# VH-VL binders against Uncharacterized protein C28H8.2: the designs that were tried, part 9

Target 1, 141 residues: Uncharacterized protein C28H8.2, of Caenorhabditis elegans (q09243)
Amino acid sequence: ANFISDPRSMFPKMVRTKNAFHFLQYFMGTFRRMFRNKTEMIEHFNYYDDQVKGTDCHIQEELDFARFKSYFDRYTRTHYNPEIRIIFAIMTKDSSHMTVEFHVTSQSWFGFEDHFHMIIRAVNDENVGWGVRYLSMAFNC

## First folded at step 17 (VH-VL)

Design y1 (from x2 with heavy chain S28T S30T)
Fold by OpenDDE, fold request of step 23:
Structure y1 (fold): chain C 141 residues (1-141), chain A 119 residues (1-119), chain B 112 residues (1-112)
Amino acid sequence: as target 1 above (141 residues)
Amino acid sequence: EVQLQESGPGLVKPSETLSLTCTVSGFTFTGYYIAWIRQPPGKGLEWMGIISHSGSTNYNTAVQSRVTISVDTSKNQFSLKLSSVTAADTAVYYCARSPWYDILTFDYWGQGTMVTVSS
Amino acid sequence: DIVMTQTPLSLSVTPGQPASISCRSSQSLLDSDGNTWLYWYLQKPGQSPQLLIYEVSKRFSGVPDRFSGSGSGTDFTLKISRVEAEDVGVYYCMQGIHLPLTFGQGTKLEIK
């Protein structure tokens, strides 16, 4: 699988892989590429921590990937120095589905510290491997 | 329906503090920034400042010493306070939102509220 | 502060004819990442400003395709291919590259 892609591209143009771990790495990597390599980005994998969640946040459910791409493209143009963490990950016993929650922190255009949570539900397709089926975002949670 | 509504006294005396409230509805305010922009009668637009839902602010230096923008998350309201007002502060005051993904794009504006500074 | 200068300050256009408004910034609105932070707003009579164009040439949702933005660096243009009665109002350009955000003087568009 080739994980190198145009930084302007996001899912569904993402390359799928049968390896869940590699899929997550690729997915996280797309953020780095969209922020451009000139922007510092820190990636982490952590176990679930309730302390990273807030109560007052904007939740966007079932984002289509066209909208996601548009939003995130604009986001990356107005934010810097992202830190992305996997704060939750669970997979079905048969490895057919997984749910992953990302926490992203960044600095906005005006110097505000912004953060959001992204939840993806991925499915393991027998032919093409892992792919995102569902995506939601919660901004400033 | 996305709505922003400015409210407050339409008349303020010189040297007093102008106080306005922006009430938002039809969207979750935590996903947006709120800016205050004013327009003197027959004149152009002046950006005054912007605030995030967490209360972080940036102000136009021209009014920074007199302006305070704040948020009341419990009421979904944002406030503008401008102290030591003069006739030059007479204007229609707008609050406008920009989305979390593009802080510079003011996609929806309130109807504006006229504030007159007069004795 | 970045000064935004619009020309003309007013124009009268026959319906169906094109219109063009220029906006010049006192310094470049291009950042080091290649993004240009120029916006266009329309304030119709008796209404609040409404977004037309963001980042030079990107139409906001619902904005008719007869509106188009172009330009680079310090020189920008808003064009209306066929002016309609509903296009009457004052057009403002805005820069977002540096604080404070600043607007042009406005261009009043009227129908002949």
Scores: ipSAE 0.718, ipTM 0.894, lowest interface PAE 0.6, mean pLDDT 87
Fold by ESMFold2, fold request of step 23:
Structure y1 (fold): chain C 141 residues (1-141), chain A 119 residues (1-119), chain B 112 residues (1-112)
Amino acid sequence: as target 1 above (141 residues)
Amino acid sequence: EVQLQESGPGLVKPSETLSLTCTVSGFTFTGYYIAWIRQPPGKGLEWMGIISHSGSTNYNTAVQSRVTISVDTSKNQFSLKLSSVTAADTAVYYCARSPWYDILTFDYWGQGTMVTVSS
Amino acid sequence: DIVMTQTPLSLSVTPGQPASISCRSSQSLLDSDGNTWLYWYLQKPGQSPQLLIYEVSKRFSGVPDRFSGSGSGTDFTLKISRVEAEDVGVYYCMQGIHLPLTFGQGTKLEIK
């Protein structure tokens, strides 16, 4: 039988340590573009593992893939001009895990400047490449 | 437990300034906007304006010349001031929050405070 | 400003029977991205408003599935498939496509 049956594990991702920069480039690029492009939203979430878990300090329950996608779908529909910047990035010495903190800014529909941080933990699967396993979001919690 | 609580004087004289506060607790307000919405007795709802945690504001044009909404982050308080009031400003005043992921949904409201404008 | 008009203004319903409330906007609530910005709130007697439906048809967390929303453009409907005593109150639609945010005048639902 095929020991890799998860469709998410088959999607193109960064697959090597030297591709870690390409993963971050694509993650940030699709993040920015998904605000006005639904296809880019699909592409952005293709970098998330189906089993992704995480938190947001304003939402009490643990978040899963469906909840993250729902919240970002709603957020992006009323926000504009996103910027995303790396605050820090570290990788395990075996290059199999990466932790990255981003700072995100955008302009809301009310005309306000919004800011928040995201921390991801990404895992480099040898068959599929880099994928987001964990996401934590904080609006200045 | 999420709480929003309006407070202020129940009676204000015509031509004076109505001043209210909304004290929030049970959540970190930096992930939320706060709106002020009023309801004249026996009438519907009127959105007056909204403020971010950093103090940016957007006002209903019908009241924008008289309204000021502000925030004091050290006290977890939001304020509404409405100048030159008339009997038409008699209403229950609510504060309500909207979350970062959907800024047009007002998911929690205060209990409201009644303000009567009378000589 | 977008004017939101509700029909009927008052509705008396036997428990267990369906109810339907209409909301009409003076302008389309459909944006250029294909999103429609129509919301429903319930204000129970002596209480503050509570969110029921966002974006036409999406139930807010904890709202029973007997509540459903539908519509497009300028014409929208809130339906309660089986009215219960706790559903008594005033229902408001709200538009979120243009500032200022505006509400309908309200529909009072009573049990008879």
Scores: ipSAE 0.699, ipTM 0.869, lowest interface PAE 1.0, mean pLDDT 87
Fold by OpenDDE, fold request of step 23:
Structure y1 (fold): chain C 141 residues (1-141), chain A 119 residues (1-119), chain B 112 residues (1-112)
Amino acid sequence: as target 1 above (141 residues)
Amino acid sequence: EVQLQESGPGLVKPSETLSLTCTVSGFTFTGYYIAWIRQPPGKGLEWMGIISHSGSTNYNTAVQSRVTISVDTSKNQFSLKLSSVTAADTAVYYCARSPWYDILTFDYWGQGTMVTVSS
Amino acid sequence: DIVMTQTPLSLSVTPGQPASISCRSSQSLLDSDGNTWLYWYLQKPGQSPQLLIYEVSKRFSGVPDRFSGSGSGTDFTLKISRVEAEDVGVYYCMQGIHLPLTFGQGTKLEIK
């Protein structure tokens, strides 16, 4: 895969790809890797920048990256065996934008089976490639 | 505003079943876990159990044989039943929520309801 | 069960002075993934417990920065840099590494 560093990234290790397919593969891959390693989101997710916004249907406010990261990290630490699948994907004709819906299943700390829908809106930057701009989590909304 | 409210009989006779209800508002319970925690007068906190949105439960082994936690999705209510009560079960009973992304973090608690076991 | 032991069980503090509460667990609260599952709650007089700190040192939303948590393994501390009247109540530590979840005995904080 063709990955390049994003100079606008909050973290130097973050890289992007202009290939949509590789973007999705890497996104899902890093999602799984985050759970395997039980490390911070910033250690794995490469496609976020300081402009990313998050939403949760159970949280009546838009989340900035810092808060969103916190929630995701907490989720990762308290859940196991995640399965992530693409439910829906649509790209604009000019390949500048993409919306993808994932279904995520995992086991909670106490062994409960949980699942939620994750919707991302990605933008294909001319210089660095695909990046997540918006991410929403719908847990039994 | 997030609210949890415990309700039920404040007095229960020995050997009977204690039944409490936790009514939630200001949030959708499907995004949260609900735990029951009790506090005997002048004493500390005891975790009794927890229930998921799907109705799955984990109980404290100390009360597992007598406790049942359930959910009524139609009413957005959670219930606690404790059978064969004794004076040792006299306590303030709390329900508390934790978000789906962090089951161990009880971020909101009900006001609690006092239950006295007495003949 | 994991036993949580708090010290002291009570303390009286002059407003503006610091306070420190210790919590010790009978076994390590550090899991194999490097996470430590220690929580602090405050129960103000006549109220229900409220979350102060999760995972040793992370302040819950709205909790003043005068509250701080630290520690590792089996030894944890809650510190209040400058105690205020509103800080009066009983503080509880809680472990979440193993079921059942267990709390410390509580530490009653009063104002002199």
Scores: ipSAE 0.781, ipTM 0.908, lowest interface PAE 0.6, mean pLDDT 90
Fold by OpenDDE, look of step 17:
Structure y1 (fold): chain C 141 residues (1-141), chain A 119 residues (1-119), chain B 112 residues (1-112)
Amino acid sequence: as target 1 above (141 residues)
Amino acid sequence: EVQLQESGPGLVKPSETLSLTCTVSGFTFTGYYIAWIRQPPGKGLEWMGIISHSGSTNYNTAVQSRVTISVDTSKNQFSLKLSSVTAADTAVYYCARSPWYDILTFDYWGQGTMVTVSS
Amino acid sequence: DIVMTQTPLSLSVTPGQPASISCRSSQSLLDSDGNTWLYWYLQKPGQSPQLLIYEVSKRFSGVPDRFSGSGSGTDFTLKISRVEAEDVGVYYCMQGIHLPLTFGQGTKLEIK
């Protein structure tokens, strides 16, 4: 696995859906499947813009795509039985932007139950469809 | 600045309970796990156990019957208690953190505190 | 418990020369998902251990690229392409596939 490069550089980028509901379903689905194989992880990140930025409530600096990739990669290797559910979703009238809050629960390597909230801001690109532009992680914040 | 600092008595009598505290600062502990690892003089490292933000623990079976790790969220402190100590428990004791996304990665360690078991 | 065995236990190296440390586990560190749970730590004199490599070959943040890890199954190697004075200390491998986490005996690296 390469943690410093965009996995999409190794595989053709999948076409994103322009339907918000399908985007959420695929996003959640690929999230669940990230724990099984690296290919699913790559597929999940196909729904992220390469310029994605975000935050972790425990880290003061802004996170870039490479760092998010590293976080999720390490997370999926050290946790089991992921559960992801939508807590909140709102979309602009013109369906150009969407904010979604997820609740994620999993079992850590040592058997601890962990959970965090994940808030994404997605943009509906006219050419490629919905993609994550911003992500915020709140782990026991 | 991320800091972990171990503290406690440097001398403990045999059969007594060793009690140490790990005080953390510069980060929010709720995003991390805290492990206790010890090192006898001139020897290698021994993982003793780990605790989550909620107080859930996992111990090395070698010391499980004698070890208790706990957390005081109001003080940002973690505690290690080791009962019925013997000379074999003489060691430098470290607390270390691992992030929520990688529980096996100990990225920051305390300076360690030496504990000698002697009559 | 998984036993980690390092060789050599001590190593003296001329600055600028390469170094190699071996770590062997009593059982495979490869899980069913294809991940291998081998870590390398360095404890410099008078300091606490610090992470160098995680999962066999991945350098931790801030670790110079002159450090590299390799191996599979039960045999692993830490290499330093050009040893520097700051590399002096005791190197430990650690397995994380099964509890309890266990460390190798340590390899003391000194400068000639």
Scores: ipSAE 0.803, ipTM 0.901, lowest interface PAE 0.6, mean pLDDT 91
Fold by ESMFold2, look of step 20:
Structure y1 (fold): chain C 141 residues (1-141), chain A 119 residues (1-119), chain B 112 residues (1-112)
Amino acid sequence: as target 1 above (141 residues)
Amino acid sequence: EVQLQESGPGLVKPSETLSLTCTVSGFTFTGYYIAWIRQPPGKGLEWMGIISHSGSTNYNTAVQSRVTISVDTSKNQFSLKLSSVTAADTAVYYCARSPWYDILTFDYWGQGTMVTVSS
Amino acid sequence: DIVMTQTPLSLSVTPGQPASISCRSSQSLLDSDGNTWLYWYLQKPGQSPQLLIYEVSKRFSGVPDRFSGSGSGTDFTLKISRVEAEDVGVYYCMQGIHLPLTFGQGTKLEIK
């Protein structure tokens, strides 16, 4: 199946970078900072395509943009001191698609160490730049 | 189908140890915390503590010296032990889960099990 | 511990009429990040508690829109716009800003 970028987003869309390194720096940086900064949450999700889809191993239904945003809004309110690291990154020869696996750790409000893996697939649209098309999360699974 | 089910003795003698289990099914419990919450007859709810899938715990300081919560992942079971019980520990005991994305939201509860402390 | 005080402790409501339940906390439930940690549960007769409202005003999945929550700081309200027979039970507020988690004493709702 073909993936497409949709420039007709319901939200004001910032200009996205077409540089893979800058995209990853931005993605990881906004991810970390959104735990204590609502503006960074908005900035982080500006790089998700409106049609983003994905999964979590504990949730049976397919996830969309609204559900990812809702879940991460709630997760970041009860977790602290996040760390995010790249486990692997793969890019197609034409530099139009990448798959990246991250490992995320944080401390919960109850004082527990929590961690999960997160796999994204991003597409570099020639008009819009890099955007997250697919996200898979694996909280302890 | 998500299910939590408490089980244990209905009657415990004063000064002895109360031991309960919460058996879970219909979800992959590694994405959830499990809390124990009790309700004395005709009274309100008291949070006793919470456990992660890896066995880390946080207890209500009011019962912390007497309570132990544990997990047996091979049996899909969470346990509560409360030592040195008195009549004040007579209550319905619930286990409840909270999801990874919102750990303060107890979205599913067991039916509860009544424990009476009486000589 | 944060003390959660509910008023009234009991109310009887004619079906179709509104109901309002107040919950006050002994300390502010607003954290330094601007989040407020107030939740509502309903325990129907002979049942376990069920979540109604999280984060002051957000309805949990499957909760009818006749339930609404509001408030800030230390003063919170649960409203039922048109009480139905299925709404009978005891309502509890809960705070999640400081350990231990604490609940209000409950408000029993009955139908006249």
Scores: ipSAE 0.716, ipTM 0.864, lowest interface PAE 1.0, mean pLDDT 89

Design y1 (from x2 with heavy chain S28T S30T)
Fold by OpenDDE, look of step 20:
Structure y1 (fold): chain C 141 residues (1-141), chain A 119 residues (1-119), chain B 112 residues (1-112)
Amino acid sequence: as target 1 above (141 residues)
Amino acid sequence: EVQLQESGPGLVKPSETLSLTCTVSGFTFTGYYIAWIRQPPGKGLEWMGIISHSGSTNYNTAVQSRVTISVDTSKNQFSLKLSSVTAADTAVYYCARSPWYDILTFDYWGQGTMVTVSS
Amino acid sequence: DIVMTQTPLSLSVTPGQPASISCRSSQSLLDSDGNTWLYWYLQKPGQSPQLLIYEVSKRFSGVPDRFSGSGSGTDFTLKISRVEAEDVGVYYCMQGIHLPLTFGQGTKLEIK
């Protein structure tokens, strides 16, 4: 299950006139900050209106947004030094949609190196700007 | 259904090596960590160590010199070896998993296997 | 190693009455990021331990709301608002602030 959020109320920190590149930079920055500031997670994940999916790789359960947020919150408390690499980014010709895959490497509490892939789909709203609508994750794939 | 099952000899002679296997099913172990925790009869719990999907390990310093935890990805099995055992190593041995999102939380445990060290 | 001390080591409770178990750590379980790494487990008779509470006060999935955890720093408490027969067993606190992970001695809860 997933909830539908109005993106107009969920982007208080975004500049509406930012292009896709600026959005991506903003998102990656926010993502990095989530490992240090839980407030960032609350503000920037709660606007997903599409379901959050685990991939067939390692995350077998279907995750709703609330569960994903809980898991990721716990993940960021038990992992450190995230390194984010963009694998690919594709955009529609009209710049209305963007799909980005990135790879994250981090160190767990016990010092183990963990990594995951994440795919986000973002939509450009004329009034609000870019926002993430879909998210999928694959851990240690 | 998530399952962990410990197996191995229930009796080991002093100075020999205790060998146990933890067989997991119902989940992909690459998304989880496996810890070994033991409990002497009538006593509390002792964390022995933990292993990642890649075989990286972290051990309790109290047993580090004698303990080896390993993984066999082809069999979905994790192993515990404890060398030079004494009567003090008599215990129920558990394997437990912790999820990728919280390595410190042991959310599922095996039923445990009793190992007695005796001549 | 961090020493976890539970009190009492045993208690007998009448069904429907509340129970309280204390856990003290030899040093603070609060990290620099503001997280407190205290866990509670229950081992029912003849069973393996099962998770009750993580990070002081967060109930694990499926754990009844009659269980609650509280505390900070070095002093923590597990409370059962209304003890039921199924709550019989040994309760353990565990710290995760420093390696090795360590458990309390356990508190045996029995029904009168």
Scores: ipSAE 0.785, ipTM 0.915, lowest interface PAE 0.6, mean pLDDT 89
Fold by OpenDDE, look of step 22:
Structure y1 (fold): chain C 141 residues (1-141), chain A 119 residues (1-119), chain B 112 residues (1-112)
Amino acid sequence: as target 1 above (141 residues)
Amino acid sequence: EVQLQESGPGLVKPSETLSLTCTVSGFTFTGYYIAWIRQPPGKGLEWMGIISHSGSTNYNTAVQSRVTISVDTSKNQFSLKLSSVTAADTAVYYCARSPWYDILTFDYWGQGTMVTVSS
Amino acid sequence: DIVMTQTPLSLSVTPGQPASISCRSSQSLLDSDGNTWLYWYLQKPGQSPQLLIYEVSKRFSGVPDRFSGSGSGTDFTLKISRVEAEDVGVYYCMQGIHLPLTFGQGTKLEIK
C-alpha cells in the first residue's frame, strides 16, 4: 500500500512500528498531544494510507482524508481535556490489519461535555509498519 | 438538504412571552449545536444563546434573565422563549447550526422569522 | 463584553476594484493556545448571514479566493480583491474568544 508523504509533516511524528501495542500507545499519545498542543493531525502522523477515508455519523457523506483532517483539526482546537479509551481492538491472524474503536470524551470551549466513538482501520506495512487506512467518527452517537 | 426553519407568531404584545420554534431537517441534530441570533430592523446581529444536543445552554447575559432555549429531540425542534418582551425585542430571529467540530462555524441558517412587539 | 468595531460602515465600490473592511476588537482575540477567534459573515440582501472566513484567514467551503482575511490580536481586515455584484451585502465580523459572542456593526457594501 502507498502512503501519503507530506513534507510539512515534521517532528513530532508517530513512530513507525510493527508492534500493534506500540502503535496503539503512540496513536493515543499522539491523539492526546494534538488536543494539548492544538497541532494539526498531519504534523503527528507520518504514515497515512493514500486510500484513507472518513465518515461521521452525523454528516451523511464519505469524507476524503483532506476534509476529515480539516474537521478533526478544527475539533481539537475547540475541545479540551480528552479522555481516550480503547473499546476494542481486533487484529487479523497474520497481524496485517487491525480495527480499533476508541471512545473519547472532551469538553468544548463552551464547557459542554461531548463524546464520540472513533474507529480506525490500520494496516501493517511490511516496510514502514502500522498506518491508518480508515477513520470513522461517531459524535455523541 | 439541510434546512432550518423558524416559526411562531409574528406579533407579540409587550410584557408577553415570545415563543419561537426552529425545525431542523436534512441532518442529525445531535452532531450540531443550535444558536439563536436576532437582528432588529436595519441593525446588526445579536447572539442570544446556544444549545447542545444534551440540552446544555449558554445565553447572552443581555437576555439571560428572560431567555430559555430548549430542545425537543422527538420532533427535531429547538425552541426560544423570551419573556417580558418590549419594543426592543422586535427583530428577525434566526436559528443557526454549527457543527460539533467547529462550534462557532454557523454553516447553515434559517430564513429567519420577523417578530414585532406591539400593543 | 468584547466590542467589535468595523470601519467603514458603508462602502461603495466599482466592480472589479478591491475592497477592504477593518474590524477591531476591544481586547485580543488570541487565546493561550495560539488560536485567534475572529470570523467574517456576509448577509446578502434579503438573505440570512453566511460564513466567509473563520479563524482570521481561513476561507469557508465554497468561498471564492477573492476573499481573504488577515490580522492579529485586535486588528483584522477582510479584503475582496475584485468586487463582484454578488458581493453586495452587509459584512459582519464576529469574535468567538469569549461569551457572549459579539458582532461588529456591519459594513454595507454597495456597487457603484
Scores: ipSAE 0.345, ipTM 0.813, lowest interface PAE 1.3, mean pLDDT 87
Fold by ESMFold2, look of step 22:
Structure y1 (fold): chain C 141 residues (1-141), chain A 119 residues (1-119), chain B 112 residues (1-112)
Amino acid sequence: as target 1 above (141 residues)
Amino acid sequence: EVQLQESGPGLVKPSETLSLTCTVSGFTFTGYYIAWIRQPPGKGLEWMGIISHSGSTNYNTAVQSRVTISVDTSKNQFSLKLSSVTAADTAVYYCARSPWYDILTFDYWGQGTMVTVSS
Amino acid sequence: DIVMTQTPLSLSVTPGQPASISCRSSQSLLDSDGNTWLYWYLQKPGQSPQLLIYEVSKRFSGVPDRFSGSGSGTDFTLKISRVEAEDVGVYYCMQGIHLPLTFGQGTKLEIK
């Protein structure tokens, strides 16, 4: 409704926390809840930049936001009971950049235990707050 | 790039064990499940079971007492053994893969190998 | 086990005409999370099955726009808006909501 088409109009930006601890709690909390939960999947990706890039050890090409979101949406619909362990969280002294590695174990619909490590890199934008800029996954590799 | 290829004997006698291999290349198998699916001549498809990269299996209850699916990671090979075969086990046997992000989508299949059970 | 019933079992179509294939499941393919687990495969003569449609209506990579899937609950349809010679083969639906995974008996599409 308040979006208008003129040279100076501004697209709404997602407002995010600038607090590193609150960002990490929100990110990990929504990550846990998105398994078997479509609404939480949307909430989880609110803190990803639209230009986010990702990699996976089984997929040769770089993943854009749409593909990564699609892959995780499909994964979380066939997996349940996630267990998440943070391996490390490293932040620059000025609280402008953060790198987090965590391990996820879940059970697949076929009854198999699957696991992966994920590394995210987030940037604290002075106007918007923390957002994920890059991710890397290592599914069973 | 992605290849799956089934191999094994074309003829098996009743009551013996059918043994097949699926050799994979062009992908790292740790990101995929491998299913075995068979097709009797002129008939439809029957899912037999599926195996994870770590060797965990889930079998169709109709055959689970007779089927063993296994993996040899050093050889990039998956195996199917079906014991006590009868003429009803005559079929083309396929292996197919599913990716970690969508385990119910069989995106690549082998060309299939025909197995005839006859005395 | 969930029984998947396809109709018709055989279909003969003039090139350029539409085709429609029905698949009915013995119980709902809708899970408690609102996902529907219905898939379509095509097996061309002398070839292995190929995935066409996943999750009722989503086209797999490289599948032409003339293929579309629809349906809900227990009733599903695959449509080809204009049949081409390369569409000849046997079409199978598959359910993924309960083990064992099961396929329909197949629908053979031929060109007149």
Scores: ipSAE 0.713, ipTM 0.869, lowest interface PAE 1.0, mean pLDDT 86
Fold by ESMFold2, look of step 17:
Structure y1 (fold): chain C 141 residues (1-141), chain A 119 residues (1-119), chain B 112 residues (1-112)
Amino acid sequence: as target 1 above (141 residues)
Amino acid sequence: EVQLQESGPGLVKPSETLSLTCTVSGFTFTGYYIAWIRQPPGKGLEWMGIISHSGSTNYNTAVQSRVTISVDTSKNQFSLKLSSVTAADTAVYYCARSPWYDILTFDYWGQGTMVTVSS
Amino acid sequence: DIVMTQTPLSLSVTPGQPASISCRSSQSLLDSDGNTWLYWYLQKPGQSPQLLIYEVSKRFSGVPDRFSGSGSGTDFTLKISRVEAEDVGVYYCMQGIHLPLTFGQGTKLEIK
């Protein structure tokens, strides 16, 4: 008889809030703190659904979770001093969906100021809590 | 298709100013930095400087007194000017881009243009 | 400026055999956050450089698995497990921890 072992089960279960304010506070907080901090980067990605899809104005194909994680990891290691401004946050009447647009300004390693707008769409799953389902980025577009 | 193309005179006289352009296409340059890197004949690579989409620059201190890098957004062109050239400035000149998400990787390079400094 | 020293400067390899290129930096390439900023480029004859490896060991898209990078601190190695004819060219290491960005002198790989 065959026996199967999976060593990749070391990742913790995702723990999420069902409170919209706590979600937004945690999401933005970890987003800011993930700059030069791998632990916070891991915590930040806990709020992304594994099936997340999205776009970026410089990348033609649809992006998945692995691609966004790779881009954020690389960006945050060469940028510092992020400043985040929430442009708007809109929630459906039943508090099940949220759209947030925010602007990020940071300094690059070369000493340049970079900025982008980011739009996320999150859903409050009745079993899991708030998670990002879709995002788009506009890096100086 | 992503493309970078260097252009300029193949021959420049000593003490004059070397002027090159890098014309880009197939990508929105606002998501990328453009670097200029040169290679003297039979020698290695020398990073000369880099420019952001907004025109901010960072230069190699070895050439910063003579180099100016600029961007013309209306033409999708980046330029390199190097003043007071000597025979030591004879090289193949490349432009290369780095993406917003990893600014220390040069993922696409132009084909290079040879510039000879001679009387 | 950080000086990058490559060894050997020239290497002739029988096809199918391994190759190893060393790169040594005059200062540590490890930053305070635990990241190491060492890159490898290949310039094939008559071509512009192309990125092979970023951050010591990460292969750029489309780079074959026979290329691997390793090292830490000031000592780094690029290995080709089985050299093929298309691997001919000059290999450069580059550091990205301090400005100006600097490259090694290059290692020319030839097929015997």
Scores: ipSAE 0.711, ipTM 0.870, lowest interface PAE 1.0, mean pLDDT 87

